VH-VL binders against q8ixk2r445to577. Designs and how they scored, part 143

Target 1, 133 residues: q8ixk2r445to577
Amino acid sequence: FFGMLQNKGLTDYCFDYNPPDENQIVGHQVILYLCHGMGQNQFFEYTSQKEIRYNTHQPEGCIAVEAGMDTLIMHLCEETAPENQKFILQEDGSLFHEQSKKCVQAARKESSDSFVPLLRDCTNSDHQKWFFK

## First folded at step 5 (VH-VL)

Design w27 (framework fv_axatilimab)
Fold by ESMFold2-Fast, scan of step 5:
Structure w27 (fold): chain C 133 residues (1-133), chain A 126 residues (1-126), chain B 107 residues (1-107)
Amino acid sequence: as target 1 above (133 residues)
Amino acid sequence: EVTLKESGPALVKPTQTLTLTCTFSGFSLSTSGVGVGWIRQPPGKALEWLANIYWDDDKYYNPSLKNRLTISKDTSKNQVVLTMTNMDPVDTATYYCAHRGYYDSSGYYKYPFDYWGQGTMVTVSS
Amino acid sequence: DIQMTQSPSSLSASVGDRVTITCRASQSISSYLAWYQQKPGKAPKLLIYAASSLQSGVPSRFSGSGSGTDYTLTISSLQPEDFATYYCQQSYSTPLTFGGGTKVEIK
């Protein structure tokens, strides 16, 4: 699948990656932002290796969760996907991170624009359900 | 159980810097979605939010006081510290720290301040 | 900033009365609203979160309702221990803001 990865519970919000420096596309946190339908920073590809790829810029980025962390960070893609970059998109829409045994959940902090995907214990919440559009 | 307790000076002179420490138990600030905030209440007045700090070290400040406030955490000691510079008599208030956790039955944060410390009274006077 | 306006600022009621307190936000806050009870000399206590969810341990006579900009806290049968000041608070946008408070006096 490819396109904008939208949250079922937080219905106007999509996975978004907007690095401040186009020459350094890795190392920053993936956020959630209002879905705008333009692709670009909201265009992701779910691959047969269970990667969520960001390929608006080169080299291609892959979403990862670092050991002991629960935020989604952009890393460089590898020829063989490492375990920390593998997510299973389930039939019910849950996005399961195999290495941690946790699900990606839409979460909010203290600003209407400050939303992030993060790892939480898996539940049946619509905020843990995602789909490509 | 979640408990929080504020500590700091009871009396501060004008122009001094106030340092308050919140010591807590029953949760960790390394847990995803967890935060701690500071709220104050001048005698006989309403509650006023000051600052929040979260598990990922993200910090939020009340813009009206932003240039005076610094919030930090020591996760290993279960402590959050608030500093406020250039104290004025108008800053006389009871200062509270409070737990802020994500509510997850809908999977979305709507939980405000669910557990509060007892508060510490700070009087600013010459 | 989102302004939270509470009404009334104070009221006096008898034990057993139904008490209603209203909170109005200057813009839609999508149910990111909490209600707190504060007794003299004590810290606030959470009563209601997410506009209508009752906090564990809070008596069922307390209930919250509302959506968009208008929210209500109801105490269905006022008890002597309900003498307190009540505050609403929005968590939709920073800065987090509280209402001015409603003082409930029981004669």
Scores: ipSAE 0.019, ipTM 0.615, lowest interface PAE 5.3, mean pLDDT 86

Design w28 (framework fv_axatilimab)
Fold by ESMFold2-Fast, scan of step 5:
Structure w28 (fold): chain C 133 residues (1-133), chain A 125 residues (1-125), chain B 107 residues (1-107)
Amino acid sequence: as target 1 above (133 residues)
Amino acid sequence: EVTLKESGPALVKPTQTLTLTCTFSGFSLSTSGVGVGWIRQPPGKALEWLANIYWDDDKYYNPSLKNRLTISKDTSKNQVVLTMTNMDPVDTATYYCAHRGYYDSSGYYSPFDYWGQGTMVTVSS
Amino acid sequence: DIQMTQSPSSLSASVGDRVTITCRASQSISSYLAWYQQKPGKAPKLLIYAASSLQSGVPSRFSGSGSGTDYTLTISSLQPEDFATYYCQQSYSTPLTFGGGTKVEIK
């Protein structure tokens, strides 16, 4: 699968990665932003290794969750995907993070009106349902 | 009708921990977009926001008090609990819990639209 | 933190008067502002949200306006039940912050 990763509950919002400096593409948080349909910073690839890859810039980035954290951060992709970079896209649209046993949820950022994807206990909420467009 | 009610001790000694419970009806914290917050008001002073908890268990704390505050929910009991450690006489205030919802399904921030009656907590030796 | 400054801190008015209360944010809050009314011994009551949207059940004599950093609550014709303290609150960023309050007293 590849394309724009859209939320079922927040139907206008897509995964978005827009680093401040194109020379430093890792270490920044993945956000949610209005789906624009143009790919670019909203274009992601779901791989057979269960990675969510961002390959708009070189080197390729892979979404990861660091131990004890609940935010999605861009890391460098590895030849063999580490456990913190593995997500299972389930039949119901849930995006399950294997290492933490939690699901990716669209959540508001209280410090602004922006939304971000966060790890939360898995529920049957539409805010935890994702699909590629 | 949406109703909230605070409960907890009326008197707390300095250094003790305060535990307040908000019991509500007319809405569920399992409903997407809803939240409950805690606000306090010292006698004769302005309102001060303490913490919010949302339907998805997302939690926000006032940074000036974050090290002292814990907010949790029990969705099956329709309750939200606030715990505040190391109480001091300056924490004497009326404590309110209040409902918060999205403006719409997009998740825009909503004001505190329904409030509990408040519970007075006095911190004194 | 975003500081909310209300003015005046208190005012005296008569029934039938037009009352204006102002609230200034230390930075732009993009109309994420609410107004509350509080009577002595009672919980606050929401009057206005999103700077200008009237809460259901609130009399039409209450109105809100403003944008950016400057906001106003207006009571077009003050009634006896309107003598209270009014608070503004921003919800643009955490921590959520309230103004210092404006006490509307009988003249």
Scores: ipSAE 0.017, ipTM 0.567, lowest interface PAE 5.6, mean pLDDT 86

Design w3 (framework fv_axatilimab)
Fold by ESMFold2-Fast, scan of step 5:
Structure w3 (fold): chain C 133 residues (1-133), chain A 126 residues (1-126), chain B 107 residues (1-107)
Amino acid sequence: as target 1 above (133 residues)
Amino acid sequence: EVTLKESGPALVKPTQTLTLTCTFSGFSLSTDGVGVGWIRQPPGKALEWLANIYWDDDKYYNPSLKNRLTISKDTSKNQVVLTMTNMDPVDTATYYCAHRGYYDSSGYYKSPFDYWGQGTMVTVSS
Amino acid sequence: DIQMTQSPSSLSASVGDRVTITCRASQSISSYLAWYQQKPGKAPKLLIYAASSLQSGVPSRFSGSGSGTDYTLTISSLQPEDFATYYCQQSYSTPLTFGGGTKVEIK
């Protein structure tokens, strides 16, 4: 699948990656922003290795969660996806991070300037349901 | 108009658990970006933030009190509940609940507490 | 924790006076600052958010300014209803923290 990765509960918001420096495309947190329908910084690919790839810039990035963290960070893609970069998109729309046994939830952190996707205990909440648009 | 009202016991004995309920109207806690927080004020002292809960059930606690606090919501009843364990006389204060809304059309937040309940006085003594 | 220091802790003023209250954060809070007014026996009322934005319904004699670590609340011409305690609050990071308050008393 590929396209804009939209939240079912936070209905107008999509995965968004807009690094401040195009030469430093990795290392920053993935955010949620109003879906604009134009792709670009909101265009992602879900791969056969269970990666979420950022496809609008070179080099391509892959979303990862570092050990002990709950935030989704952009890393460089590897030939064989490491465990911290694997997300299982389930039939019900849940995005399950198998290494942590947690689900990606649309949320807000108090220090955040925006909504962000975070790892949270899995629930049947619409804020944990995602789909490609 | 947004209104909030706190309810709970006026008197609590040391070591007991306090449960406070915030009942609100004029907004829904299912609305994207909306939250409710709890703040307390001991007599003659400054305001102290306790906890926030948001539309997506995300919860934040004051770390100095985190092991004593639980915040939850019942969206269908328009209620937010705060529970505080092991009450001590120093916890005597007026407890407020307050609305946190989003204030930026771009989705970025500098969320103030824009509407407050009247407060409920809780005295902790034997 | 981000510490919020208000000065002065109290002041005495007359109707018509220009009053300034300052709030200093222990680190930059990027204008994530609100000002509240609290009258005796009542809940706080939001006056200013985002350091300088006036809340709807608040008189224009109230204004906020500042950036980084240093912020100021100004009342350009004090009215009888303005005698109250004022608090600043940062929302840049948890825990959310309030200043110690500034009591504006009648002379």
Scores: ipSAE 0.022, ipTM 0.648, lowest interface PAE 4.6, mean pLDDT 86

Design w30 (framework fv_axatilimab)
Fold by ESMFold2-Fast, scan of step 5:
Structure w30 (fold): chain C 133 residues (1-133), chain A 126 residues (1-126), chain B 107 residues (1-107)
Amino acid sequence: as target 1 above (133 residues)
Amino acid sequence: EVTLKESGPALVKPTQTLTLTCTFSGFSLSTSGVGVGWIRQPPGKALEWLANIYWDDDKYYNPSLKNRLTISKDTSKNQVVLTMTNMDPVDTATYYCAHRGYYDSSGWYKSPFDYWGQGTMVTVSS
Amino acid sequence: DIQMTQSPSSLSASVGDRVTITCRASQSISSYLAWYQQKPGKAPKLLIYAASSLQSGVPSRFSGSGSGTDYTLTISSLQPEDFATYYCQQSYSTPLTFGGGTKVEIK
């Protein structure tokens, strides 16, 4: 699957990665932003190795969650995907992070324009349901 | 249980900088979705929000005071520090720090300030 | 900025009375509203969040309702310990803003 990864509950928002500098392509948090439909910083690829890849900039990035953390950060993709970079996209739309046994959930910050994906205990909430558009 | 306590000077002269420390227990600012805010209340007046800081070091300031305010955290000490420059008698108030829960079960942030410190009275006078 | 207008600014009531306090936002805040109780010399205490959700440990006589721009805090049967000042607060957008407060005084 490939495209813009959109939330079912937070219907106008998509995974978004906009590094602050071309020299700092990895190491920053993935955010949620209004879906613009143009790919670019919202274009992700779900691979057969269960990675969520970001190929808009070089080097290619893979979304990861560090041990003990719950924020999604951009790491370098590896030849063999480490466990912290593996997400199972399930039939119900949930994104299950294998290493932590948690699901990716849309969450809001202070303003209505400030949203982030976080790992949370799996529920049947629409805020934990994702689809490629 | 969640507890917070403010500390700092009780008396500040006009033009000086105020530094307040919030020391807390029962939660960690390394936990995703958690934040701490500062609110003040002049004697006999309403509550006024000053600033918030979150687990990811994201900071929000009241725009009317933004050029005077700095908020920072020391996660290892369980402390949040607020600095306010160029103090004026109108800044005389009780200053509170308070815990913010970031999320509910659906992921939406509707959390208020659910636990408050006792407050520290700061008087600005020459 | 979102302005929060509380009414009334003060009221006098007797034990057993039904008390209603209103909070109006200058724009829709989509239930991002909390209510606090403050007694003299004490820090505020959270009563209600998300417009209508009762905080754990708060008596059931307190309830919140409303949507859009108009919100209400109701105390169904006022008790002696309820004489206090009440504040609403929006968290829909920064800056976070509080209402001017409603002082509930003994009649």
Scores: ipSAE 0.032, ipTM 0.637, lowest interface PAE 4.8, mean pLDDT 87

Design w31 (framework fv_axatilimab)
Fold by ESMFold2-Fast, scan of step 5:
Structure w31 (fold): chain C 133 residues (1-133), chain A 126 residues (1-126), chain B 107 residues (1-107)
Amino acid sequence: as target 1 above (133 residues)
Amino acid sequence: EVTLKESGPALVKPTQTLTLTCTFSGFSLSTSGVGVGWIRQPPGKALEWLANIYWDDDKYYNPSLKNRLTISKDTSKNQVVLTMTNMDPVDTATYYCAHRGYYDSSGYWKSPFDYWGQGTMVTVSS
Amino acid sequence: DIQMTQSPSSLSASVGDRVTITCRASQSISSYLAWYQQKPGKAPKLLIYAASSLQSGVPSRFSGSGSGTDYTLTISSLQPEDFATYYCQQSYSTPLTFGGGTKVEIK
């Protein structure tokens, strides 16, 4: 699958990655922003290795969650996906992070004027349901 | 129309646990971007923020009181509950619950407390 | 914690006067600032959010301005019903913090 990764509960918001420097493509947090329909910083690919890839630049980025953390960070993609970069997109739309046993949920941090994807205990909430446009 | 109303005991003895309930109408805590917070005001003093809970069950506490506070929600009952342990006379205050909502038409959120309950006065006896 | 310093703590003014209340944050809060009005015995009422946006139903004589660390609430022509205490509040970072309040007494 590929395209803009949109949340069912948080209407009109998509996965978004726009690093401040083209020479520093990795290391920043993935955010949610109004879906603009133009691809670019909101274009992601879900691979057969269960990766969520941001491949508009070289080197390619892959979304990861570090052990003990709840935020989604852009890392370098590897030839074989490490466990912290594997997400199962389930038939009900949930994005299950295998290593942590948690689901990706649309949320807002108190110090942020935007929304972010976070790992939370899995529920049947629409805020944990995702689909490619 | 958004309304909130606090309920709980008016008198609490030192060392006891206070439980306050906020019952609301006109919005749902299942709506993305919506939250409810608790704020208190001792007589003649400034407002002090206590805790927030959001649609996604995310919780934030004032660090100075964090080990004493628990906030929870029951979305089906339109209620938010705050508990505060080990009450002291210094905790005598009017306690308010308030709505926090999505405010920016462009999709950004600026988080004002836009609608407040009437407040409930809690006195901790000496 | 972000400290909100509000000035003055009290003021007296006549009906028709222009009143200015200031609020200073200990660090930049990027316009994550609200102003509230509280009348005696009542809950606070939101006047201004995002530093300068007027809440629906609030009279146009109220306005907010500022950026970074320094913010101002202005009442262009004070009315008798404006007797109240005014509070600023930042929502940029937890813990959410309020200013100490400014009590506006009508002379």
Scores: ipSAE 0.019, ipTM 0.610, lowest interface PAE 4.9, mean pLDDT 86

Design w32 (framework fv_axatilimab)
Fold by ESMFold2-Fast, scan of step 5:
Structure w32 (fold): chain C 133 residues (1-133), chain A 126 residues (1-126), chain B 107 residues (1-107)
Amino acid sequence: as target 1 above (133 residues)
Amino acid sequence: EVTLKESGPALVKPTQTLTLTCTFSGFSLSTSGVGVGWIRQPPGKALEWLANIYWDDDKYYNPSLKNRLTISKDTSKNQVVLTMTNMDPVDTATYYCAHRGYWDSSGYYKSPFDYWGQGTMVTVSS
Amino acid sequence: DIQMTQSPSSLSASVGDRVTITCRASQSISSYLAWYQQKPGKAPKLLIYAASSLQSGVPSRFSGSGSGTDYTLTISSLQPEDFATYYCQQSYSTPLTFGGGTKVEIK
């Protein structure tokens, strides 16, 4: 699956990765931003290894959650995906992080444009439902 | 059980700096999405938001007071500290700290202040 | 800054009455609105978040509604413990702002 990864509950918001330094594509948090429909910094690939890949740059980035954390950060993709980079996209749209047994949920900071995806206990909430557009 | 408690001086003279400490239990500021805010209420008046600090040390201030406010946290001590410079009699108020969560088991995302400390009265007079 | 205008500033009501309090934002806040109850000498208590979601432990007689700029808190059958001041708050943008409060007094 390829495209913009959009939230069902937080309608109009998509996974977005815009690193401040184009020469260092890893180490920063993935955010949510208004879906613009043009791909670019919102274009992600869901792979057969259950990775969420950001392939705009080389080397390619893969979304990961470090042990004990719940923020989604960009790491380098590996030949064999490590467990912290594996997300199971379920038929109901939930994005399940198997290593932590948690689901990716849309969350907001202090402004309408300050949204982030976080790991949370799985619920049947639309804020935990994602789809490629 | 989430609890918060404010501490600091009850009386401050004009031009002095106020330092308030919020000590909490039942949550950690190392948990993603969690924050603590400060709100004040002058006697007989409405609530006024002052500042928020979050798990990632991200800080937000009321622009009308930003030049006077500093918020910091000590995650290991379960404390958040607010400092306000150049106190004036109009700053006389009850000061509250409150928990601000993004996502918990209930799944809400509008970041309300869901648990509040009891408040500490600060009087600014000569 | 987003101004929150709360109406009325005070009202008198009897036990069993239906009470409605309104809150108007100076611009759309997309349901990023909470309602708080405050009794004299006490800290505020969260009643409603996200405009219409009831906080755990809050009686079902409290309900919130609204969208855009206009929001309402309703108490379907006022109880003695409900005499208090109520505040709305927007969390759509910084600075976070509160309404001026509505004092619900015994008639």
Scores: ipSAE 0.033, ipTM 0.624, lowest interface PAE 4.3, mean pLDDT 86

Design w33 (framework fv_axatilimab)
Fold by ESMFold2-Fast, scan of step 5:
Structure w33 (fold): chain C 133 residues (1-133), chain A 126 residues (1-126), chain B 107 residues (1-107)
Amino acid sequence: as target 1 above (133 residues)
Amino acid sequence: EVTLKESGPALVKPTQTLTLTCTFSGFSLSTSGVGVGWIRQPPGKALEWLANIYWDDDKYYNPSLKNRLTISKDTSKNQVVLTMTNMDPVDTATYYCARRGYYDSSGYYKSPFDYWGQGTMVTVSS
Amino acid sequence: DIQMTQSPSSLSASVGDRVTITCRASQSISSYLAWYQQKPGKAPKLLIYAASSLQSGVPSRFSGSGSGTDYTLTISSLQPEDFATYYCQQSYSTPLTFGGGTKVEIK
């Protein structure tokens, strides 16, 4: 699957990655931003190795969660996907992070337009349900 | 188990600066979506919110206190510090720190102050 | 600032009574409301968040309802340990604001 990865509960928002420097693909947090339908910084691929790849730039980035953390960070993809880069997209739309046993949830800060995907205990919330558009 | 505890002086003279420290356990300010706030309560009066600090170092202050407040964190020590300048007898109150927990199931930051410290009484008198 | 008005400021009730406390916001707060219980000499304890969600460990006799500007805390069958002052708090906009409190005394 590939396309814009949209949240069911936060319905107008998509995964978005806009690195500050186009020469530095890694080390920054994935955010949520208004879906614009044009691909670009919102274009991701879900692979057979259970990776969420950022294919807009070379070398390709892969979303990971560092040990003990709950934020989604862009890392370099590896030849064999490490456990911290594996997400199971389930039939109900849940995006399950294998290493932590937690689910990706859309979140918004009070008094702010900043929105981010975070790891949280798995629930049946629509804010934990994702689909490719 | 989440716990918070306030520490600081019990007596402050007018015009001096108050510094309060909140030390906590059972959670980390490295966790996204979490914050710590300060609330005070003058004797016999209602609760008044002072300031919040969040995991990403975003800070919010009660504007009625005219920038007398500074909030900071030391994530490695599990501490949040509040500084209030130019203390006055009307600032006599019990000061609480409390966790701003993330409202997990909703995906929105609607979380209340879900765990509170015991409070520390600060008297402002000459 | 959003003003939070609680009524009544105090009430007396008997064990087993149904108690209702009201909180009114000066503008719509879209369920960004919490209720706290405070016993004399103690820190506040969270009872309800998001207007109607019961905090884990809080007895089911406590419930919250409301929308827009008007919210209610209900204690369906008052118990002796429910003597306390109750506060509502909005988190819709900064500054975060609390109501004036409602003191509940058991007869």
Scores: ipSAE 0.017, ipTM 0.587, lowest interface PAE 5.7, mean pLDDT 86

Design w34 (framework fv_axatilimab)
Fold by ESMFold2-Fast, scan of step 5:
Structure w34 (fold): chain C 133 residues (1-133), chain A 126 residues (1-126), chain B 107 residues (1-107)
Amino acid sequence: as target 1 above (133 residues)
Amino acid sequence: EVTLKESGPALVKPTQTLTLTCTFSGFSLSTSGVGVGWIRQPPGKALEWLANIYWDDDKYYNPSLKNRLTISKDTSKNQVVLTMTNMDPVDTATYYCAHRPYYDSSGYYKSPFDYWGQGTMVTVSS
Amino acid sequence: DIQMTQSPSSLSASVGDRVTITCRASQSISSYLAWYQQKPGKAPKLLIYAASSLQSGVPSRFSGSGSGTDYTLTISSLQPEDFATYYCQQSYSTPLTFGGGTKVEIK
């Protein structure tokens, strides 16, 4: 699957990665922003290795969650996906992070009014359901 | 259509815990992006933000008061509760709850407090 | 924390006057600013959000402008019901912070 990764509950919002420098793809938090339908910073690929790849820039980035953290950050993709970069896209649209046993949820950012994807306990909430457009 | 009303004690003694309830109508805290906040105002002074709670149960506290504040919600009852421990005479103020909307149509999220309760005066004295 | 400074603290004006109130943030707040009106003994009422967007039901004589750190509330022709205290508030970062208020008094 590839395209804009939209939230079912927060229906106008998509995964968005806006690094401050196009030559420094890694180390920053993934955010949610209004879906514009043009790809660019909102274009992602879900791979057979269960990675969520950032396909707008080179080198390609892979979304990861570090141990003990709940934020999704951009790392460099590896030849074999490490466990912290694996998300199970389930039939109901949930993104399940097996290493932490948590689901990706659209949530508020404490320091501003922007939304971010965060790991939360899994629920049937539409805010934990995602689809590619 | 959106209305909020604060309830709680008018008088609190120093060291006691204050519990305030905000009861609202015209919106639901199950609605994506929506929140409710608490703001206070000492007599003759400026407004001071205390805490926010959102539809997804995320909670934010003023750091200067964080160890004293707890905010919770009961979505089914349309209520938000604020608890503040170890009350002091300087905490004498009118306490307000207010609705925080979700703006999605304009492409920007710059949420104000758009509707406020009438406020409840809390006096802290021995 | 972002500090909000309002000026003046008070002003005296007559009905029909153009009134300008300013609000300065200690850092850029990217138009995450609201203006409220408060009358004695009453709750604040939202006038303007996102620095320049007029709240539904608020008279068109109220307008907001500004960007970055500097913002202005203007009342183009002051009416008797406009004598009140006005507050600005940033929503860019927590803790959410309010200005000290500007009291608009009858001259």
Scores: ipSAE 0.007, ipTM 0.610, lowest interface PAE 8.8, mean pLDDT 86

Design w35 (framework fv_axatilimab)
Fold by ESMFold2-Fast, scan of step 5:
Structure w35 (fold): chain C 133 residues (1-133), chain A 126 residues (1-126), chain B 107 residues (1-107)
Amino acid sequence: as target 1 above (133 residues)
Amino acid sequence: EVTLKESGPALVKPTQTLTLTCTFSGFSLSTSGVGVGWIRQPPGKALEWLANIYWDDDKYYNPSLKNRLTISKDTSKNQVVLTMTNMDPVDTATYYCAHRGYYDSSGYYKSYFDYWGQGTMVTVSS
Amino acid sequence: DIQMTQSPSSLSASVGDRVTITCRASQSISSYLAWYQQKPGKAPKLLIYAASSLQSGVPSRFSGSGSGTDYTLTISSLQPEDFATYYCQQSYSTPLTFGGGTKVEIK
């Protein structure tokens, strides 16, 4: 799959990667922002290795989670996906992070107008359901 | 490993602009989810939140002081700067900067101040 | 703005006592609440976040509870180093607001 990765519960929001420094795409958090339909910062690819790739920049970035953390951050993709970069996109739209055994959830950032994806215990919440548009 | 330190003038005259700098180490304000806030405490009184800035340059201000406050960051210097215009004797306080962490147990990004600078006392007097 | 009311404003206690401090929000804050300890002349120290989660390095005698509008900080057996002023803080909505503080004094 490829395109904009949109949240079912937070209907107008998509995965978005807008690093503070365009020359350093690694190490920053993936955010959620209003879906604009233009690709760019919101264009991701879900691969057969269970990676979520950010293909807009070179070298390509892959979404990862460090041990003990719950934020989704950008790392460099590897030839063989490491466990911290593997997400199972399930039929019901859940994004299951294999290494942590948690699901990706849309969460509010201090204000209801600001959101980020975070790892949380898996529930049947629409805030944990995602699809490519 | 996380440390923050406030710097700025100890004495400010009424109507002048206060500029405070928070210099930190042990984290980067380019790291996703990270923020820095400013909190003040007048002598013998409670804590009052002033402003927050986050890795994505998102800014939040206390509405009671919003027209007087500006917060900015310089990621390459590991600094956050707060300016406050038109200082008045009632603004006499210890000013703190603090690292903003997060926790979410109910589905939303929750934030808290987990590491604080030592504070800098600012007295507003003629 | 969300108002945070702490009670009591001060209390006197002895080492070994169980101390309870309460914090009430003017509206539901969905456990977006932290507790801080401040000693004279020092910066505040985070004790509890998300209403009930103990910060790393904080002694287990400290605990937080509550939901909705009503929250409690408990010190199960007061130690000499616990004499300080305690503040609650909500992060549910901006502006972030602190309670008025509770000073825990030696009896």
Scores: ipSAE 0.017, ipTM 0.635, lowest interface PAE 5.5, mean pLDDT 87

